# VH-VL binders against a2sq57: the designs that were tried, part 6

Target 1, 206 residues: a2sq57
Amino acid sequence: MARKKQSGGRKVEGWKAKNWYKVHAPEFLGKQFIGEIISSNPENVPGRVLTVSLGELIQDYSKQNVRASFKIMNVAGDAAYTQFNGHEMTKEFVRAMVKKRASRVDSTITVTPLGSTRELQVTITAFTINHARLSQVQELRAKMVKVVEDSAKEADFESFVSAMLKGELSKKMFAECKPIFPVRRIEIIKSESVSSAADRAAALIR

## First folded at step 6 (VH-VL; framework fv_pozelimab)

Design h4R
Fold by ESMFold2-Fast, scan of step 6:
Structure h4R (fold): chain C 206 residues (1-206), chain A 120 residues (1-120), chain B 107 residues (1-107)
Amino acid sequence: as target 1 above (206 residues)
Amino acid sequence: QVQLQESGPGLVKPSETLSLTCTVSGGSISSYYWTWIRQPPGKGLEWIGYIYYSGSTNYNPSLKSRATISVDTSKNQFSLKLSSVTAADTAVYYCARDRYGSEWYPLDYWGQGTLVTVSS
Amino acid sequence: AIQMTQSPSSLSASVGDRVTITCRASQGIRNDLGWYQQKPGKAPKLLIYAASSLQSGVPSRFAGRGSGTDFTLTISSLQPEDFATYYCLQDYDYPLTFGQGTKVEIK
């Protein structure tokens, strides 16, 4: 795990010469500084994952309980550049959304954004105002899944992730589900980047 | 007190469309599910379908091809149309209020019922 | 559709008797079951919801039990006004389905 935004390390000369690398968010999220990592070999820097508060990254207090993960892809000088790896709402935050006598509708799906070679596994959770019957639960699940799948087919990876993290997909799911059954809240509570079967096979033979 | 009252013709000819209206008084039609149930003479109860005040509907599969429920929030009414009726559709038709909010009271208020006879 | 089987179809009882009516669902419905009372020429009246919760204004002699697939309605110390037909209703899923009814008659 890499260090967060704070930095204070220094280069030590001698047998253990190490360098600090400044890690930057992807361009579509502002390419801002998100933390530092230390390494004596720049070839060991790619592949590491950093997790930061989404609220701090996009300067939105309402996203304070959302954590975003970034995987380092390459290094240029003392800078390291990342790609989005996933996000997760804290368990405490999600638990606070649960109300008595209400229903919780969950679904985990894998989507491939337009033109992307990477897949994203997303977990959608809807909270109703009152107890929903089985067919209503199934209809809500089908509708929210369709909204997310359709959005992925019409947006590239970065646009899809941006819409997801900013709550645009949640807003669209809410609007589409509201006529079916009283809905209090719908969120994509988790996402994680997954490699294709071909990418996994290729990695195994390296 | 919330009260529901059915109204419509008591006699319908075979192959025609049965039309009934339920008037809600003593409370708003908004934020609730409203339903139709029927009971053939001497038989049990059969759920026909519901409408949410937003206009969303769900029907008993046995009646889905013939049943249409609509709502008029300005008149505080909802209605049932059942097409291509036969003698088998002869029944007392009830309107009722379904579950809402955090309450678990399924079908807590009913109209008095109206007998619809299908005959030539 | 979820089938609701009610038994018996009819029974004869005297005032003061303990009456038990059973209802069985063709699949698990949790506690999403209600009991209704219907008197001749009248609309059904909700007695019990969520399998065991007594509706406000309903006498305490009415009691519901059960979960999953097997449910009972018990009337302790039957009163004259309790002679009626009783129906169970599953509200676990659409279409909502009723049992065929149990007629409670004077012995």
Scores: ipSAE 0.252, ipTM 0.664, lowest interface PAE 4.3, mean pLDDT 86

Design h4T
Fold by ESMFold2-Fast, scan of step 6:
Structure h4T (fold): chain C 206 residues (1-206), chain A 120 residues (1-120), chain B 107 residues (1-107)
Amino acid sequence: as target 1 above (206 residues)
Amino acid sequence: QVQLQESGPGLVKPSETLSLTCTVSGGSISSYYWTWIRQPPGKGLEWIGYIYYSGSTNYNPSLKSRATISVDTSKNQFSLKLSSVTAADTAVYYCARDTYGSEWYPLDYWGQGTLVTVSS
Amino acid sequence: AIQMTQSPSSLSASVGDRVTITCRASQGIRNDLGWYQQKPGKAPKLLIYAASSLQSGVPSRFAGRGSGTDFTLTISSLQPEDFATYYCLQDYDYPLTFGQGTKVEIK
């Protein structure tokens, strides 16, 4: 959506101290317009988080049940620029994946992509076709974690996030797990950006 | 109905390798876990190991160093080899199907069993 | 390995009797327990899976109960064809382990 354009007329009291900022997704996700935010002070704009449908952002209908969050980092003129902050599959979507007498294997890990000062906490969930025994659950969990950790060691932050959101990591996890036990689906259902020491230090000087 | 049939020599000499084959009929060997169980005369049941149709195996730690299970999906068969046998390996050997579908049924179909005697 | 202990090792009963066999696991196995019947010279037959679920084709006089570590198999009215050895099996984890068996003999 376009922001409100003003003519050369006198300032209206209700709009006197307010400015509209066009918020953009990060460049690696197409730098697409994701929303507008209003503020009287540009210094109050950084730090705000916007959540949008991933399916709409990347124009892939299969991702409509995935929401991506973006944190505003800086403002330049009337534009605000963001960093990826996380994603989440809707609870309804995840709940629909559960089958009676099948197993759900969950794991939450924190990864630091190659060369990144930013950490990402990710939650991986696998859904099996049949009931899995303890050793199979443990082996599936170990394989899922290894695939995601290895991917983080080989990719920078943006490449890792792109692979995650596009389902490339899910495909790799599935390939590694299918020889172990019948797996129906594996997904990274959630990710959250976590503060680094550098981010905390930067916050203290602002 | 799914049927399993064991076959192989009934007599094996000490130190040699015991070799058995299980033939599956009435159903596909694909997408199942296939297992071997043994029962020494007058004693209880001991799980030997499994093979998944992909070739992945798991063995009872007591037999892991000597047991090898393999699968041939084209023949609808899976096999057990147990090396360095002794008199303690004398038992009726059963093959069985384990875990499939949306439900789990541990060891729901068994072969009739084949007696293997380890003797010189 | 998870150890499975059955009680009693043997029992004598008459047709029409109520028979109860107990199985105890050395650690929690949830409801991942099956019961098997073995007649002389034959392979074991699955009676009950998931501690309490009756296998198709098995008479309703067979019933399983329990969870965690303590399980029972009950035959409500023993029939002539029920004289056999009964085994419990935990399928919570590998290696799969059986109880030592309970022989049900005619009195």
Scores: ipSAE 0.432, ipTM 0.740, lowest interface PAE 2.4, mean pLDDT 87

Design h6D
Fold by ESMFold2-Fast, scan of step 6:
Structure h6D (fold): chain C 206 residues (1-206), chain A 120 residues (1-120), chain B 107 residues (1-107)
Amino acid sequence: as target 1 above (206 residues)
Amino acid sequence: QVQLQESGPGLVKPSETLSLTCTVSGGSISSYYWTWIRQPPGKGLEWIGYIYYSGSTNYNPSLKSRATISVDTSKNQFSLKLSSVTAADTAVYYCARDSYDSEWYPLDYWGQGTLVTVSS
Amino acid sequence: AIQMTQSPSSLSASVGDRVTITCRASQGIRNDLGWYQQKPGKAPKLLIYAASSLQSGVPSRFAGRGSGTDFTLTISSLQPEDFATYYCLQDYDYPLTFGQGTKVEIK
């Protein structure tokens, strides 16, 4: 119940030196307040991950069943700043999209946005109106993967993530897949930040 | 409810192009796969190919070099052209619907069939 | 292409008989199999889809079973209107392929 004094960057001593830190979303998602964490040592604040409702973060009710995660990168005063770490549509929301005679086409790929030192593993799911045959499933999978890969080659990390979270990539995939087979919905249901080859190499020479 | 009707010449000369049209009534041609199937006299059924209302097609590899299927959504019709015909192409040609909205059925509605004889 | 083999190619039966027709796929096709009835001079008619689902309007004496590679069509009490040629069709992948047909003839 007790709210403790904020003190992000201050030198602290003793067991009474616990501080609250205000965590903010990345600038490209509006830098909004997303939560508070407590720590007695500001050095222990970076690296923590917070998960929030995307719908509340971007003020879009249609995204209420999407959860976005953010990793704290640095602390300045009583504020903690994050970078995008991933997202996931709730399991119940995804399961509600499944229909008896329809097909579900899944694909998990890793993309590196233009100029990014970070890689993103994304899971794409397409739900068809009718039961799709094997060749149609393969063609849909290839097309949706190509759309996402091509988008990553043309956009920096922040632009790619923004397009993904706002549904722009889903709209592109739907438009490209519609001529192939009747598609009801295509979504990137999950993304997860992974270290780039460069980041892994840099960590090894530390 | 949905009815399909084939039309086109019943006699085609060798080396010429066989041309058939299927007219769909009682339902929209949109959002469905439409297919052609043939049956030589006294023999079994052979799938020729499909067209989706968007214009996307797929053909039996045995006929791909000669077959062209097209769709005209304004007339609620789709057509088959088969080039360089020989006596082996003599068959009853059927048009059929291949998928149905949320309750999917393979080849659930067929035309009555039209006999095409290849002879000179 | 997926090859479909029916057995027998023909059979003779009497009204009231139980008739069984078998269809085998050259590879696994799950339950993506349909059965069609064709009478002389007529287009084929869908009887069963998804291996075992009876099409609307088709008499309950027709029953399909199987999955993977082995499938059967059973007519539990043959009627005069059931003398026809029966075809199986795999719709797992393109090109769609039919069995060679089984002719059910009057004894």
Scores: ipSAE 0.376, ipTM 0.707, lowest interface PAE 2.9, mean pLDDT 87

Design h6N
Fold by ESMFold2-Fast, scan of step 6:
Order: structure tokens, then C-alpha cells, then sequence
Structure h6N (fold): chain C 206 residues (1-206), chain A 120 residues (1-120), chain B 107 residues (1-107)
């Protein structure tokens, strides 16, 4: 409605009138407009999640098959501000990476970036050029996990997420795993923010 | 078309280190796993270990404390050293390629083998 | 380590016979099994990989079957050049392990 009738009627009926809120991405991702939501009460806006194409958000078409999710934390005027909630590569895109007689190595871990009260659960997957034996799979998994865990210990939440979404962590994992076994591709295919009690309390105060 | 050739002394004294080299010809040593296998006279095959062309190694736990495999990509060679040998280490030693290039073929090319006798 | 057990340890056969050799893994290895032929004084030669895939240049009389823990190698019509020792190899995990071998001897 707002998108097609942006100049439509301006009449508001008391405190129960429905209002449109412009949702913005976090500052570290350019604070870009990512969508609009409608609500009659500002208190009902925080906690809602919006998902957008990462490729469109950062204007990088190589990220077209990545979807990023943002959770609304606060409202100021007609604007709603978000924090990063997670990302996911489309299931079809990931499926297309699988090759005959190749191996897929998966690992899901939870990391706490430096100085963060928020945890992030990430799923790492590696695709080999050829079939890998069990011990090689285990060694690749251990190396991928170590790279991601070490990166989280040295970067704050925003820096870690930025490195993850821009493919910097994937490049580092690839370089570290290449001497172990022929690797075709390594990606963090999914991430999900885990809110701690402290994080929720801090968000309510702000 | 790829050929492997073992070389090294055929007689080693007990407690000494046996040292063997495998020379690869007809193809690059890059992008493959290279292995050593041994066979005592009249007995079966035992996998010793591998080296990836990057230098990464893995050894049979039964030999890990004594075995060292190294690679020299400039010479297209890889080598085995086995320390503290005994008569039980008398065997034909083979080098072999594990083909991971475009198809998965376990141990698809082997050297002719070299007999190493451990005796005074 | 994954233990590979072959049976029989030896057999006697005549040219034209059908020969079957079995190989058992101590745990599931999917189809990560190869078969090798070794003639006296020679290095082993790869015959079959991935349990049932025939290596290029290997005669079609050789056939592999099986998955998981139980595998067989069949020679449908034994030829004079087939008298040799046959080994199975699991390449599911390191250390790679061979069966103890099956010697196919002329009757």
C-alpha cells in the first residue's frame, strides 16, 4: 500500500491509528532502507524479523543467493533500527555445489565474538574436488572450526559478521585447508544469532 | 604412463635407519597423495603412510614413531625413512600414487618394488 | 583400524572356471573398496575401485559387487593370465588396510 500510494491520505485517528515504519539495516552494513512495516503501537514493532537479499543490500551480485535476516530492536519516530540476526545461502544454491564422488564436510558451532554479549551459531560446509576419507574429513572439519573460532576471538560482533558475509573467512578457511586435501569450495552457509538474557536486558534499556 | 621407481640400499643393519626414495616420471608430483606400502616375503601388503605434495603426512599407527616421509617437488621425488629397524622390517617396499586428480582411484600406479633386507 | 578378512586364503581352479573371492570389513566402509591383482615378483595392479567399477584396460570377466561390510570379486571365465594373488583394500579411512590375500592357483 505505502509503496503504491505514497501520497495517500494523511488522516490519523488517535493513538490507535496504524503507522508505517521504515526499517533500516545496521550501520556496519550501510544503514540502508530494507523495507516497511505497519503497526498501530510502536511497542509491537521491536522483535520482528525481516529477510532481504544480501546481494541487493551490499550491491554485490555474487551474493545474490545469500539472504540476510535483521531483527528490529528499537523505533525512533517513523524509523525502525535493526541488528543482524543471521544469514542463509539458498538450499538450491548449496545443493548445486555437490559433485559426484566428492565429499561434503559440515560443522555447526557457536561463537562469541570479542567483547560481545551475543552468540552466533554458524554452519560451515566444505566441498572437496574428490572423495575424502574419514580422517581427512575430520581434519578438514577441525581446521575449518579453528579458523572460525580464532577469527571470533579477534573481532567484535560487527567485524566478524562483515568478514563472514563478504567471504573473508571462506578465503582463510580455503587457504588453511588446501594443504590437507583438494578443496573446491568452503562457505559459511548459515548463521543464526542467539540472544542471551544479558543481551535482551541491554536491548530493553536502550 | 606415469612411472614410479624406488631406489635405496638393499641391506640395512639392525637398529639403523632405512632410507628409500621414489622418483616420479611421466607426470607431475603435484596434486596427488604419494604412499609407501611394504610386503614381507611371502606375506600380505601393509600401508606405511602418505605424503601430500604440500608436505602433509599421515602414518600407519604401527609405524608412526619410526617412519618419516618427505617430498621434494623440484626433483619429483618423495622418500621414506624408517628408524630402528629389525628383522621384522625385511620386506619389498613399494611406492604408489593415490589418484585424486579427476577420478578417485586408490593406489592406481605402483613402483616395481625394492627388496630391503635387515640383517647383520 | 578397519580389519579386512578374505576368504578363501587359496583356491585351485582350471581355465574356464568361475572363481569367487570374498572380502569382509570389520565395520561399514560404504563402497570404498578396491581389488588388486599381484603376480609373482610384480607390483599389485588395480582391477576394481569403488567396489564395482572396472579399471580401464581390465578385462570384463572381472566383476566386483557389494557394499557396507560384504564384498565379492568374481572372475567369470578364468584365463591363464589370471593365476595370481588377489587383495582387497578398504580406502574408507586411514590407515588403509588390505585383506590377507587369496592365491588363485592352477589345478
Amino acid sequence: as target 1 above (206 residues)
Amino acid sequence: QVQLQESGPGLVKPSETLSLTCTVSGGSISSYYWTWIRQPPGKGLEWIGYIYYSGSTNYNPSLKSRATISVDTSKNQFSLKLSSVTAADTAVYYCARDSYNSEWYPLDYWGQGTLVTVSS
Amino acid sequence: AIQMTQSPSSLSASVGDRVTITCRASQGIRNDLGWYQQKPGKAPKLLIYAASSLQSGVPSRFAGRGSGTDFTLTISSLQPEDFATYYCLQDYDYPLTFGQGTKVEIK
Scores: ipSAE 0.478, ipTM 0.765, lowest interface PAE 2.2, mean pLDDT 87

Design h7G
Fold by ESMFold2-Fast, scan of step 6:
Structure h7G (fold): chain C 206 residues (1-206), chain A 120 residues (1-120), chain B 107 residues (1-107)
Amino acid sequence: as target 1 above (206 residues)
Amino acid sequence: QVQLQESGPGLVKPSETLSLTCTVSGGSISSYYWTWIRQPPGKGLEWIGYIYYSGSTNYNPSLKSRATISVDTSKNQFSLKLSSVTAADTAVYYCARDSYGGEWYPLDYWGQGTLVTVSS
Amino acid sequence: AIQMTQSPSSLSASVGDRVTITCRASQGIRNDLGWYQQKPGKAPKLLIYAASSLQSGVPSRFAGRGSGTDFTLTISSLQPEDFATYYCLQDYDYPLTFGQGTKVEIK
């Protein structure tokens, strides 16, 4: 059971006594308290995922339709520390962006930020003002993919994720695509942390 | 309301450059795709290429090595240059708009056409 | 490039006749097809876009049908001003390609 931003907690007495663990966001996102969970065994706490509104986390109402997920990596005392696991814009929010006779250009790619063994699968969606033809769709897709891939080559994991969540990558994609075809909006609508080759190798040993 | 008009020399010598201008009136050139199409006498229509007001272009592969389209937003004009012409380039040349009022309509407004004859 | 084949190349008809012209694409183009009318000495005019949508100001006797690779233009009751050459155009991909044209001539 997870509880959001509650002070204190309950410990149930018994041979399976339970403790509350205060879960914190990664330091690059302010190390803010994002919730708490209850467990009788601290070894069962790592690996759990919590999802929170990005808008609430960073105090930005414009991000209320974005949910960020965090995976608990370790426990120290009654505090649990997380790493970014992904984000998603609500389906309703994305659907509302579609216009009649306009085009939607989607692409899902996997990027490895500079110096990181962690991979991130990102889904990019562009919405055009007018209906785009096949070659224009392909050119827009190639351009937005290149912008995101180039950004990943130049930023570490935390810097890349920050740029993505703050909309900096969306702004850059928009600027680069604007000369190609009339674009109304470009967003990274979803990201998901995936096992790297190193992580898979480590899992095979353990 | 929107009107397009082609202008330029009607006679071009072989090996020289064909140069045509399309003047747009009654509407903004700054938010549309603008296209050139040609029609040899007694034959069908051939798409030459487009220019977006940003300067982005796309050309028919059959003409890409010789065709250049440019836009002058201050004059509400766009132009076609076709280099190294031969008798096969003799045609009526049309300019056209490729969208209308923010929706994508294929070639919705056309100029009247201008005949260009390639002959010495 | 996507090849557009029209049939017939020409046809003879009388005022009041129903005329059907067909257009076939060498590959699937969804409904990204337009029909154009060209009268002698004049520029082509857009009649139908998106395979079946009638352009503003075009008489309702003109109707387009089809999707994918096979398309038709029908003129339900031919009028004197309809004697012209008709072209289909695929706007699915660049380069844009026209059919070779169908001449509708008086019988």
Scores: ipSAE 0.384, ipTM 0.708, lowest interface PAE 2.7, mean pLDDT 87

Design h7P
Fold by ESMFold2-Fast, scan of step 6:
Structure h7P (fold): chain C 206 residues (1-206), chain A 120 residues (1-120), chain B 107 residues (1-107)
Amino acid sequence: as target 1 above (206 residues)
Amino acid sequence: QVQLQESGPGLVKPSETLSLTCTVSGGSISSYYWTWIRQPPGKGLEWIGYIYYSGSTNYNPSLKSRATISVDTSKNQFSLKLSSVTAADTAVYYCARDSYGPEWYPLDYWGQGTLVTVSS
Amino acid sequence: AIQMTQSPSSLSASVGDRVTITCRASQGIRNDLGWYQQKPGKAPKLLIYAASSLQSGVPSRFAGRGSGTDFTLTISSLQPEDFATYYCLQDYDYPLTFGQGTKVEIK
């Protein structure tokens, strides 16, 4: 029984006593308590993913419609420690951004932050005030992608994720796109941690 | 009510730079897209390029190497420079507004046009 | 670039006639098409935007139809002031491109 939705396999054997593990966010997000996991074996806890409200986690209620996901990496005593696994804005929140006769510009890219072996797939969406012509859509998309890619080249994984989640990348994209065509809003609506080639190779050996 | 008015020399020598200015009155230049179009005598219309008040530009690929459009928001003007002109650049040059609202109103207001003849 | 082809290049008509001009795009442009009227010695004037929407102040005898690649402009009852050259313009993508024009002349 967990308080948060989880992924991963379930322990089949039921004869062992179960323990509760307190799950903590990564250090760069304050090591906040984000939930509990129950398991009879500490080895079965790593790999689980918990999703929590970003607004609660960083004490910024403008982010209540953003869900952040964390993957448990290790256990020490009754505590489980995570790494950032991704985020997404709720479907309801994104739908509310859509306006009739305006343009929506989407792009999904994979970035590797400076010095990181971890890759992050991000989905960027821009909403214009009025419908844009094809070249403007293409130029907006290219500019959004460049801002995010350049930011990833300049920041380590934790700094990049922090800038993304706090809306700093959205503000930078907005400023760069505003001279091209009137934009109402630009957001990174989703991110997902993706396995590196090394991680996939390691999984196949085991 | 928006009015646009072209100004500049009506005669340019081959190989020199054609320079035109469009003055906008009755409204601010700090919105919309501002565009140059040309029409050789007896021929059709050719879109040259636009400038947004931010300075962002886009040019017809046929003219991109020679055309420069600039904007001066303090004077409510935007201008066209076309370098290395030849007789093929002889045309009436128009400035126009390219407006967006609930829909695009493409080239909804035009200047009267100014004839530029390229001749020695 | 998107090529716009008009048909016919010229036509002769009498006052009161119904006139139809066609415009074809080399690729799909949705409804991003405008129609312009140009009288001798004057700048073009926007008549129709978004393929079928009448610009403010333009007489209701002008009507636009079409989407995708095939478009028409009709003048339901030609008036003396309608003798002019008409141009279509695609504003789907840059560079903006005009048709070659259709000259409407007195019969």
Scores: ipSAE 0.506, ipTM 0.775, lowest interface PAE 2.0, mean pLDDT 88

Design h7Y
Fold by ESMFold2-Fast, scan of step 6:
Structure h7Y (fold): chain C 206 residues (1-206), chain A 120 residues (1-120), chain B 107 residues (1-107)
Amino acid sequence: as target 1 above (206 residues)
Amino acid sequence: QVQLQESGPGLVKPSETLSLTCTVSGGSISSYYWTWIRQPPGKGLEWIGYIYYSGSTNYNPSLKSRATISVDTSKNQFSLKLSSVTAADTAVYYCARDSYGYEWYPLDYWGQGTLVTVSS
Amino acid sequence: AIQMTQSPSSLSASVGDRVTITCRASQGIRNDLGWYQQKPGKAPKLLIYAASSLQSGVPSRFAGRGSGTDFTLTISSLQPEDFATYYCLQDYDYPLTFGQGTKVEIK
C-alpha cells in the first residue's frame, strides 16, 4: 500500500461521495481533535468555523464558560487544520460578574501582534469593588488598554492569544490596575479575528 | 472607630514650605483614599488632593505645582507639603478619609483641623 | 472642574420650620452628590451620600433629593442644633468640588 497515485480506480459522483474530515486545533493549543466535518468537495471545507469549549481544549476547568472559535484553513488527506478565529465568554458568565454597586469599565481595541499581518479585536471589561469616579474609570481603561497593547507589541500572534486565553493578560491588568482603584475582576471577554487591509482588498478582487 | 489627627507648625513664613502630617488610628491606612481639604477663614472648602496606599496621588489642578502628598504605612500617617506659600494659603487644613470605591462614603471621617497662618 | 452653586447663601428660620437648600452642578454628576454640615469651629460632618442616602446617626429630618444637575437638601423641622453651614460636594470626578455653602441661622 504505497502512497502513490492509484490509476484505474472507479470515480464516484461528487454529489454522492461524502467524506469525513477530522478537524484539529492549532499546534500552540495542542493540535487536539476538536470535531468532524462532512463534505463531498474538499474545496468547500476551508472557511468553515468550529466553536468549542476552551476549558476542554486546554484542560482547564476554570475556562469551561469560554468558547473558542477556529477557522479551517486547509485540508490534508482526511485532516483539516485551523487557525484561531476568536473567543467569547458566555453572556450568562459575564452577567454573573456584575454586582449592583460596582462599576463596569469596557474597552474594545484592535491589536496587531509582533510580526503578524493578522489583527485581533479584543474587548476588555473590568469590574470594581464599588462605584468608581469618572477620572478613575478613564485611568483604569487607559491602563487596561496599555497592558494589552504592550503585550501585543512584544509577543507573536500565537503567544499573545495563548496568554490571553490562559488568563495571563487578565492577571497582569489586575496587578497594574489594583494600585489605582479597588478592582474586583478584569477579563478579556471577547476576541475576534479581523482581516488586514490587504486581505480585504484580495477578497474584493474575487 | 477611625480617628484622624493633624499636626504641624501653625505659622509659616511667605515663600517657605507648609508641612502637615495626619495620624490615623482605629483603622489601617492600607485601604481607602486619604485626602487633604482646606478652608480659609470665613470661606468655603477646597479639596487639595488624595493619596492611595499604593502611593498613587491626585491633586487639585490649582495646587498641583506646589502640593505633594506622601504616605507612611508603617506609621499609619500621611502628609502634605505645600511649597512657595503666600497669605492666600492661610487656612484651616483638614485631613479626611474617602471610602468611595469601598463603601460609597465620600469624605466620611475628618480630623479636627489645624489652622496654618502664613505671615512674616 | 465641575462647578457647584448653592442657593441661598444664607437664611434665617424658626425652630420647627421646613428649610430647603439647593445645589446645582455645571454638568451631569449622576447621583454622586453629598451634603455636609459644619458647625462653627468644627470639621464638616457627612449627612447625605449618593444624593439621597442618609448617613448612620443622622436624624431623619434631613433628606436629600435629586440627580444629574439639580439637588436639594431638606430639613423638615429645624432644631436649635441645626445651626450650621451646609455644603454640597460633587464626588463624580476629580478634583472634588464643594458648593460655596449655605449658612442657616435660627431666629
Scores: ipSAE 0.539, ipTM 0.793, lowest interface PAE 2.1, mean pLDDT 88

Design h8D
Fold by ESMFold2-Fast, scan of step 6:
Structure h8D (fold): chain C 206 residues (1-206), chain A 120 residues (1-120), chain B 107 residues (1-107)
Amino acid sequence: as target 1 above (206 residues)
Amino acid sequence: QVQLQESGPGLVKPSETLSLTCTVSGGSISSYYWTWIRQPPGKGLEWIGYIYYSGSTNYNPSLKSRATISVDTSKNQFSLKLSSVTAADTAVYYCARDSYGSDWYPLDYWGQGTLVTVSS
Amino acid sequence: AIQMTQSPSSLSASVGDRVTITCRASQGIRNDLGWYQQKPGKAPKLLIYAASSLQSGVPSRFAGRGSGTDFTLTISSLQPEDFATYYCLQDYDYPLTFGQGTKVEIK
């Protein structure tokens, strides 16, 4: 079809506005402002993930090599509120921990903090001073896993995550592993929020 | 330099407990793994177990039910007890340092060995 | 347990000869293998660690090579003081296990 003004206004409907939303970290991490996002529809804001430097978030330079991720759960006015979604130490930082003649012991486990409906998959890495034999590697791995699992059984989600991010779990793992074999460093290098078995079962019923 | 010396009875009766002590001189017992090895007359070497200076132990599965290794850091000594002995336990018993935990030198220093005979 | 098989069980060689002793592991042990010399009436002495590294004070005529499952100890230009039994040891995993030994006799 042809009209004198046809090309000027295709599929234009009403007023289209975009708003900025200020995203805040969870309360247990100080409700710090962590960034802004833009959207024309507040219903499209929940579910988005922001990643920030943990060191900048908690004003601790020793944590500058840690990136923390937060998922937006709800919006109130121009503010968006988040849940902890995971963390990761930078690849460069972890790679720099590898030393000549040392052993690296890795373990990935899933934990459910006390009273939590959410699960966290965490990756623990230990670096020894010198080579460890296979059985010692296995014993160190078992001890690291037990410390983290026991901590999850005794702390709610926020307390567990706080202890993990602030290095309290790393200190406890180091103390417990020290009598087994000389260790230089133990870290939880990564965590990711995962759906629980109950949540997956519920999804199948819907 | 580091030296190790075994001591203990050279004769043990069947069904009794074999008890040996290793004295470390010329260096600290700390930061190392300490081990016992045995050798029946005319035969090869068998690893018995280790103790880390912290008290952590590991044993050869063939001997685990009977062997106990302990350490006394204040005396710079570690010891082996082997219960319910039989003639098959007759051997030269060696203590050795395993510096693997601080360096990559497995069984780098050995005692002279002590012959233990199991007979009535 | 990891089984260590040595070959030969004994050998006789002349002074100046090149001697090779072989050690095979029942499974992969990386380079976690040592060689020990035991002279009659004495405790074993560490010659080589980490498959190929010569222990301090050990003559350079001793050399080790190999990785994984197959290892060799070579003595170039055999000397009279090399009369001894030689043992390999895997230290990859507990229990630590020795080969059955190779007795070297000089003609």
Scores: ipSAE 0.527, ipTM 0.792, lowest interface PAE 1.9, mean pLDDT 88

